# Designs tried in a protein design chat: VH-VL binders against Nuclear transport factor 2 (nutf2). Part 9

Target 1, 127 residues: Nuclear transport factor 2 (nutf2), of Dictyostelium discoideum (Social amoeba) (q86hw7)
Amino acid sequence: MQSVDPQVVGVGKQFVEHYYGIFDSNRAGLTQIYQQQTTLTWEGKFLSGADAIVKHIVELPFQQTNRKINSIDCQQTYQPGIMITVTGTLIIDGEAKNQLKFVQVFNLASNNGSFLLINDFFRLVLD

## First folded at step 22 (VH-VL)

Design s03 (from q04 with heavy chain S103T)
Fold by OpenDDE, fold request of step 23:
Structure s03 (fold): chain C 127 residues (1-127), chain A 120 residues (1-120), chain B 107 residues (1-107)
Amino acid sequence: as target 1 above (127 residues)
Amino acid sequence: EVQLVQSGAEVKKPGESLKISCKASGYRFTNYWINWVRQMPGKGLEWMGRIYPGDSDTNYAGKFKDQVTISADKSISTAYLQWSSLKASDTAMYYCARHYDETWAYFDYWGQGTLVTVSS
Amino acid sequence: DIQMTQSPSSLSASVGDRVTITCRASQDIRNYLNWYQQKPGKAPKLLIYYASYLYTGVPSRFSGSGSGTDFTFTISSLQPEDIATYYCQQYKNLPYTFGQGTKVEIK
């Protein structure tokens, strides 16, 4: 028997796909995901609240991104939440030569039959 | 709604070139791999190769390398499979299918298939 | 390449029967195995992923088990609508490879 509930994996993967779908198409649209109680550590910079987080992401110095996802690992948290670890490659501004590996961690909390993003960690993985 | 819509059936002669298409909609095209799968008449499924439209990274199965070319036009969310010179043995149904990541690399959405018939 | 050996090639069973299909990998593929259902004239449909995870919307009578090199796909109670060819597929290594398929018919 698998250690992780397939429903947890399903929800986690769908969240990742949805999140990056928005990120890579319309960063301002991330207001759909980030809450006022959400916190993000982006490359070591701590941000709190949807407004500050989305503002920071929107102001990042690139025009477009594509994300080639390598791994998605999910676990159920103590509460009926989900923690997700993602590794992948960022393709920046459509340049194949501008690729950066990254790791991102999401902590989702269950809320009224849905999930809310509570914690977010993003870090580039440098050689 | 996620959809992969493939181009129509093709009837060709040996030696002719062919390019079939797989148009994606309902999701971020550049963030998913597109796979091509061949199914010869009455036979099983064969993975041919894949492309990541985000950077055009492409992988082929050995038997299909240099036999076909997989490409994509992200501006119209379309992937392609093409032959420079068809053979009778290329007669088959060809499917495109997407997958997202390498950990859970299941093909969740498929095109309806393109039947290619090559005969003299 | 990783060879996927699927067995049997075909089977015929009665409605309500338990149906089991096996898939053997030529090397350890961990749990990186999917099962698909293909009905005549249709594209394959994902049923099981990662060896044992039931895909969303798939009836619970379908299941998968195994890890490493030996995998099984099971229909606990065969239904008329289950007439199809079933395929396993590994994605541990490139190239991805499919089993030969198992044609399931109703007696």
Scores: ipSAE 0.917, ipTM 0.959, lowest interface PAE 0.5, mean pLDDT 96
Fold by OpenDDE, last read:
Structure s03 (fold): chain C 127 residues (1-127), chain A 120 residues (1-120), chain B 107 residues (1-107)
Amino acid sequence: as target 1 above (127 residues)
Amino acid sequence: EVQLVQSGAEVKKPGESLKISCKASGYRFTNYWINWVRQMPGKGLEWMGRIYPGDSDTNYAGKFKDQVTISADKSISTAYLQWSSLKASDTAMYYCARHYDETWAYFDYWGQGTLVTVSS
Amino acid sequence: DIQMTQSPSSLSASVGDRVTITCRASQDIRNYLNWYQQKPGKAPKLLIYYASYLYTGVPSRFSGSGSGTDFTFTISSLQPEDIATYYCQQYKNLPYTFGQGTKVEIK
């Protein structure tokens, strides 16, 4: 018997799709996801707060991106909340030769019927 | 809202070429796979292949490899399925459908289908 | 290729009846199985994914179970609007493959 609630999976997957939809279309739009209490560890660099996080992401030295997602795993947390692990391939400018494997972890906290991103981890997986 | 809208019905003769389309809207086209599924008259569903518009990565089922070509134009969020030379046996309904990742690779949204009739 | 074998190919039941469809994979596909409903003249619709997860908006009378090679799709109480052909689909390996379908009719 499966231990993860389909509702948790649904919410988690929806968040991932939404997050990368914004990231890959308009990085500045991530202000609607990152909160002032959100923290992000990007390639080992710790960032705190929506302003610092979005600024960092916007200033990343690439243009168009797409994410070919391999896996999405979700678990319910005690908060309550949802923790999500994502693996995939980051494609830069649609070039098949310019692809980077990555892992990303999201921790969402339930808040008055919605979810807030609290923790974010991003790391490239080098070959 | 997410939509996949396919091109209209086609009536063709054997030997003719054909290219049908699947236009996506309401989501980030380049971040999802587009699948093509064939359904011959009165028969079941057959997965033909898929394309990831983000990098044009394409996979085909063996029986359809080199029989059709799957492509995409991300500038207009459109996927294509084409034949260089149709056969009568290509008569079928063709659906496009999206999926996101490999863990939960369900086809959540489908086009309305394109009926292709090939007869002399 | 992974072969998916559904049974039965067709069935007729009364409104309110419990309907069960089985799908067998030629090899272990874990839980990488989806169930679709296709009504006459319409595109398929996703009902169950990952063997047993009910897709959003799908009535609770639909359910799925199983893992490995043997899977079951169930309609707990058949409704008139459930007249359709149902398909299982594996995505463990490429190419994705469907069962041959089960046509469900009402007596």
Scores: ipSAE 0.917, ipTM 0.959, lowest interface PAE 0.5, mean pLDDT 96
Fold by ESMFold2, last read:
Structure s03 (fold): chain C 127 residues (1-127), chain A 120 residues (1-120), chain B 107 residues (1-107)
Amino acid sequence: as target 1 above (127 residues)
Amino acid sequence: EVQLVQSGAEVKKPGESLKISCKASGYRFTNYWINWVRQMPGKGLEWMGRIYPGDSDTNYAGKFKDQVTISADKSISTAYLQWSSLKASDTAMYYCARHYDETWAYFDYWGQGTLVTVSS
Amino acid sequence: DIQMTQSPSSLSASVGDRVTITCRASQDIRNYLNWYQQKPGKAPKLLIYYASYLYTGVPSRFSGSGSGTDFTFTISSLQPEDIATYYCQQYKNLPYTFGQGTKVEIK
């Protein structure tokens, strides 16, 4: 049978729920997730390290966001770890008409029973 | 930690209005869909509709469209199911349940149910 | 709407027996199918998602298989606490729809 390990899906989905829970409630709390070795490409801008990444995210020009998630795909990687792709809609300031489609990719590295965020890609999907 | 707590049982007459509630705790209410599910006495489960509290996006099963209103108050993390004029056939158990995304759209947490009895 | 048909509507089996429930969709739903357990007087509980994925904390005696239109739910060794009604539920398209349920009892 060709399927992804359910444990990989469970861990990956839980990470996504946790990440957006923090992002959409208090972006400064993302210091709990980003590491010194983490890199983020945000709409083409490359950022390295937790301080630069969190500063960029906190300074984004909107007050509150919500994520209406469409797809979450998870795969185990050879690193080892979990690669996660997310698609959905970013809702800005609670208005239905202020919606932006997005894709985000997370790469989690496994380290002795825990997972660390190593790579992050965020892109608005414009049509 | 995640909990959905529904309002108490209701005994009503046909023609009366009713609004029952589903209060969420232990997670970010506005990032999850809330679904309403009916179970008539001795019968199976029927999906009625859902709301995404983050933008009030709402979907109904055709059978229930224009028969009930689904709404949410994000300031108190509460979803509602409302009738403007109850019928005897509305006698049932009503559950709320959440889901997160469309790939893995499973109902992982359910409210305890609200029994609605409508009789003349 | 996608109709979900379960078989059988009820069954009785002995402790330790293998129990099989089938669910047929009126059109292709790929693997977009969940299984729930509902004990008398209780809210439903998720057991299986995506046709075959065991939800966290669910005992390994429960399993699911199938894709497309034909799905199977299995209890490999029935236990007394497994007395319940079991429902399949598709989420390929709105409206979400449930099978009519299968009541499982102990002889």
Scores: ipSAE 0.700, ipTM 0.910, lowest interface PAE 1.3, mean pLDDT 93
Fold by ESMFold2, fold request of step 23:
Structure s03 (fold): chain C 127 residues (1-127), chain A 120 residues (1-120), chain B 107 residues (1-107)
Amino acid sequence: as target 1 above (127 residues)
Amino acid sequence: EVQLVQSGAEVKKPGESLKISCKASGYRFTNYWINWVRQMPGKGLEWMGRIYPGDSDTNYAGKFKDQVTISADKSISTAYLQWSSLKASDTAMYYCARHYDETWAYFDYWGQGTLVTVSS
Amino acid sequence: DIQMTQSPSSLSASVGDRVTITCRASQDIRNYLNWYQQKPGKAPKLLIYYASYLYTGVPSRFSGSGSGTDFTFTISSLQPEDIATYYCQQYKNLPYTFGQGTKVEIK
């Protein structure tokens, strides 16, 4: 296979737009994305389950955020599902001086014609 | 539900100023780039520039740099294209369009266009 | 700036015909190319992205191929509603640039 299936790219990109749309508008709304079986590693801290994950994210010392996305790479997995790698800039409080480079990886599992988030990795990237 | 609604047609004279608008709805305005595209009568499409409203980062095509100003007002989800002094050659249809990221930078939603006519 | 050259500038074809439009970039743009359709009096509409990926809801008679500098857009069986001008657009480098367009008509 020389390239990824366009449908996989479409689903993955749609998920990224949806995820950051919620994160950047109202982080508490991420309860509709994170599941009981989801795990998140946030800057090396391991969190398991929707309640713990969303609590951690809501308590981050940010009031408002924006995601300026650079790259989105998607691949089908054998689970089956979709692995998504995202790079970009987290802009805090709408100001360019308050920006952090990041990478995030989402692993979505196929479930009854839809996709569920099962793994999430977030890292700040220093330059 | 995603919409880009542009301001109405304009008839102007050379030397006058003009600011046209592109109002976004149905998505988080500050997370997407807004592009401006010119189409002169009977001609093709020309990319003019773009803005990321989240931090006001802007880029211009060289021929339009210093000829127009691209800006945005986050509080009302609106992007703008502005001339300080119109020329007859600015007569054209002007579109706004959005894109999300740099890997898949396609314009999935477009405004309906604003016709600008500049004549003496 | 990367110049995009389309060929032909216009064509006429019969309903059911296969239509081919080419687009050449002045530099290597890998697969960073989109195709748009513009009907008279309307805004452009995305058909193909990343050279060959069909956008959601676009009929399968439309396709794209190529990479690097040479790209092809095809309508496998021309329909009356396909009368439009078609544009390629590169996004590998700023400024983004469009081809000059190809007007497709029914003969």
Scores: ipSAE 0.695, ipTM 0.907, lowest interface PAE 1.3, mean pLDDT 93
Fold by ESMFold2, fold request of step 23:
Structure s03 (fold): chain C 127 residues (1-127), chain A 120 residues (1-120), chain B 107 residues (1-107)
Amino acid sequence: as target 1 above (127 residues)
Amino acid sequence: EVQLVQSGAEVKKPGESLKISCKASGYRFTNYWINWVRQMPGKGLEWMGRIYPGDSDTNYAGKFKDQVTISADKSISTAYLQWSSLKASDTAMYYCARHYDETWAYFDYWGQGTLVTVSS
Amino acid sequence: DIQMTQSPSSLSASVGDRVTITCRASQDIRNYLNWYQQKPGKAPKLLIYYASYLYTGVPSRFSGSGSGTDFTFTISSLQPEDIATYYCQQYKNLPYTFGQGTKVEIK
């Protein structure tokens, strides 16, 4: 009651580091993370299923990205699973002018001792 | 498999320049902050500053600002700590360490340290 | 800057003893505090983060508690391999700052 379960934080933070490690190195590798049942809302556009989601991400109009993470908040969910909220800066092509603030939400479902990504929301944070 | 490997010990004279290195492997270098920490002989740990190699964003502790330069070369996954003119008071062990985010900013991996000795 | 005052500066205890180290911040740092262990001639090693969260692979005899300005680090049953200097470190504000360290020895 004083703080979130450390194991939930550990799993959630590890997922975030892994996800952006793949995204920023080779976006096509995200096929390892997205499932047939996963849904993504990307800047208001709804996408369903790993193939559609990864195709959208690979086709984004930038070559190289880096994620400078500010906050990572994790909570256990009822179904069970882990809800993760991430805020930070998306840096495009390594240049200071190409920095976009963002928020991303991941919903991981517990499945036989592991976690599957089920819901994903990505939004640029407007001024 | 995460490693931070620092350059070897240095013996220098006052007024000389020096650049020591911290080479990262086993993770995406540009997504993590690299911190520099000084430990003077027989003393505790002092945070000197940090760099985010992804955009070269750099922060210094006030006592080290303008005394050292922190930089990185992302093409070879290496961070640097540099003096333009060493003083005897720069004799210390220097560590590099990484962290990922601002909510959970812990230093989970450290380099082995670089001993710098500055004497006449 | 946030000053971290650690006590005691050193202590000696027997194998199996409970060891307690305190760390006080000069202002409220919530739970933004880590604990590190440094053995002679080695780099520091993370033990506890966020005041009370045990880092992966760290033995359960180590624990941390507190929030705000007053923090405690405990070794429930001192072992010979726990001879080291222990440091607290705040990360609420830049510059990050460490306590002065507590050297733990076996009697």
Scores: ipSAE 0.714, ipTM 0.910, lowest interface PAE 1.2, mean pLDDT 93

Design s03 (from q04 with heavy chain S103T)
Fold by OpenDDE, look of step 22:
Structure s03 (fold): chain C 127 residues (1-127), chain A 120 residues (1-120), chain B 107 residues (1-107)
Amino acid sequence: as target 1 above (127 residues)
Amino acid sequence: EVQLVQSGAEVKKPGESLKISCKASGYRFTNYWINWVRQMPGKGLEWMGRIYPGDSDTNYAGKFKDQVTISADKSISTAYLQWSSLKASDTAMYYCARHYDETWAYFDYWGQGTLVTVSS
Amino acid sequence: DIQMTQSPSSLSASVGDRVTITCRASQDIRNYLNWYQQKPGKAPKLLIYYASYLYTGVPSRFSGSGSGTDFTFTISSLQPEDIATYYCQQYKNLPYTFGQGTKVEIK
């Protein structure tokens, strides 16, 4: 007996996998996820709109990236929608010495049988 | 489509070395763990170890530590399991399987298995 | 290591029967338990994850319950195609460990 709908968890996890798959393969491809109404707070910097957000992400000084995901928590919202919390480690250039812990939060809104990313928060976690 | 395709069956003699492979496709290889699972003839599943191709972080079950080596080549999305010196007791089916995160660490996709037969 | 003990090791039931398999962990694993189905000559297939979540595409006759140390896998109405060996697997701690398996046959 779980309190969260398995379908909500499934959709949330798939979104996370899809999002990071694009992020770590082709950042410019994130235009297919970020909308004009999407907002992102990246390390405290507020960004609004797909164009500004994708531009910022593309210009990040990282090279090759991939992610060890520790946790993915999902909740259904009243939109209806899905809120997702992700914790993990960002690996840069495939080197164990270049690791950064992070937390990321996604707020997805239901839209005609699909989901749209509305809010995004990214913050590095300092030890 | 996500796929894990393993190398073909092997027939070996004791003392020989062996390296079998698991090639992944249809997803970001470096963002998922690859697990190796042994199944001896007529027996159950045994988790051997895992590797994260993104940084080659590797974990082994105690009974397999120093008995096998797990590695990966991310340039060709391939994980490996190898022995330096096979024993008859290594005869088994070997599966690779992926999982993503630690809290939902289910093995959703599996290779078809590689049968390894070691006999004199 | 966390030991997973399944019961029974094997069972035979008729088509339409309710089948129940149990898995006991040697220590508290919360809900970090998966159930797999393995048909002869095939790789295992994920059926249930996190103790009770039905994986995508899996028939609704399969279900899982439990938390902590005691878990149950259920087939509400056994079908001929369900002939297989079923395994529980914990991922609370490394190393990951499987139950010894339960062979399910049709009478």
Scores: ipSAE 0.862, ipTM 0.949, lowest interface PAE 0.6, mean pLDDT 96
Fold by ESMFold2, last read:
Structure s03 (fold): chain C 127 residues (1-127), chain A 120 residues (1-120), chain B 107 residues (1-107)
Amino acid sequence: as target 1 above (127 residues)
Amino acid sequence: EVQLVQSGAEVKKPGESLKISCKASGYRFTNYWINWVRQMPGKGLEWMGRIYPGDSDTNYAGKFKDQVTISADKSISTAYLQWSSLKASDTAMYYCARHYDETWAYFDYWGQGTLVTVSS
Amino acid sequence: DIQMTQSPSSLSASVGDRVTITCRASQDIRNYLNWYQQKPGKAPKLLIYYASYLYTGVPSRFSGSGSGTDFTFTISSLQPEDIATYYCQQYKNLPYTFGQGTKVEIK
C-alpha cells in the first residue's frame, strides 16, 4: 500500500490553516510568512521577495475574504521540504454569489527543524 | 486555545421552541465548518448537518431536514441549532464540532454537549 | 446514504489484550473514514483519520487499516483508560454517517 507520511500531511494542513487565517484576517500579517527568497506568481504576475509580494497582496481589491477549502494535497520533496496543492473557493465580503474558485500551490523548504515558504502559485479557476 | 462552548442543559415540553448555541474561540470562526451531532440516550452518534459561517452554506442529513434549522452569527462566532416545535423524541445530547476541509474532514474539536430533555 | 456497520457491538477484554473492531461501509468510501473514541459522559475524541493516519498526540497502540468497504481499528495492548465506545465515521459523501459504536470493557 502507497501513502503519504502522516506527519507531512499534518505539517502541510497546519500551514494552510495558518496562511489563510492570516490572509483572511489581516493580510499585512503575511510578512511573517514570506521571505526574501520567496517567489509568488499571482494570476500570471511574477513577484520576487517579501516586500513586493506583501505589497501586491495588501493592495488587492478585496476588503474581506474567506477561504472555503476543498482539497489539500501534500507531498515530501527532496530539497527537502513539502509541496502543497490547495483547491477551494475564495469568498469576497461574505457574499454567497461573490465566490471564486481557486488553486494555490505552496513549496515549503525544510530549514533545520522548521519550514520556509519558497514558491507560491495562485490561480483563479474558470468553470 | 481552540474552544467550542455550548449553551446549558434545557428541560422543555412538547410543542415548545428551542435554540441552542455553540460559541467558538481561538480560531477564525468563518473559515471552518460547524457540524451538529445528536446522541439519543444510550444510542450512538448521528450527524445532523453543518454550516460554513463564511457564506452560510448549509447541509442537512435528510432525516433532520425541515426538522431543525442550523444557523450562525459570525459577529459573535456562534452557531445555532433550532427547533420550532419540540417532540419527546428530540430528547438527546447535542454536540457541535468543527472541520476545515473536504480531504481531511475530521472533527478535531468538539463542544461539551447540550442535554435537551423534552417531557410532558 | 452510506450505511456504516460496526462489529462487534460490545466486547470485553483483559488489560494487555489486542482488541480489533471492524467497520463495513455499504458502498466504496476509499479511505474517507475516521475513528473516534467516546468515554462515558464526554464528547467524542478523534483518534484516526483517513482510515490509517494517527491524529497528533494519539498513542501508538491505536491503529487503523483498510480501504474501500472494509476497515479495521486495533488497540495493540488494551489499557484501563481505553474503556470507551469507539465509532467509525465516513466522510466520502454527505450526509456524514457513523457506525453504531463498539463498547469496549475490561473483564
Scores: ipSAE 0.710, ipTM 0.911, lowest interface PAE 1.2, mean pLDDT 93

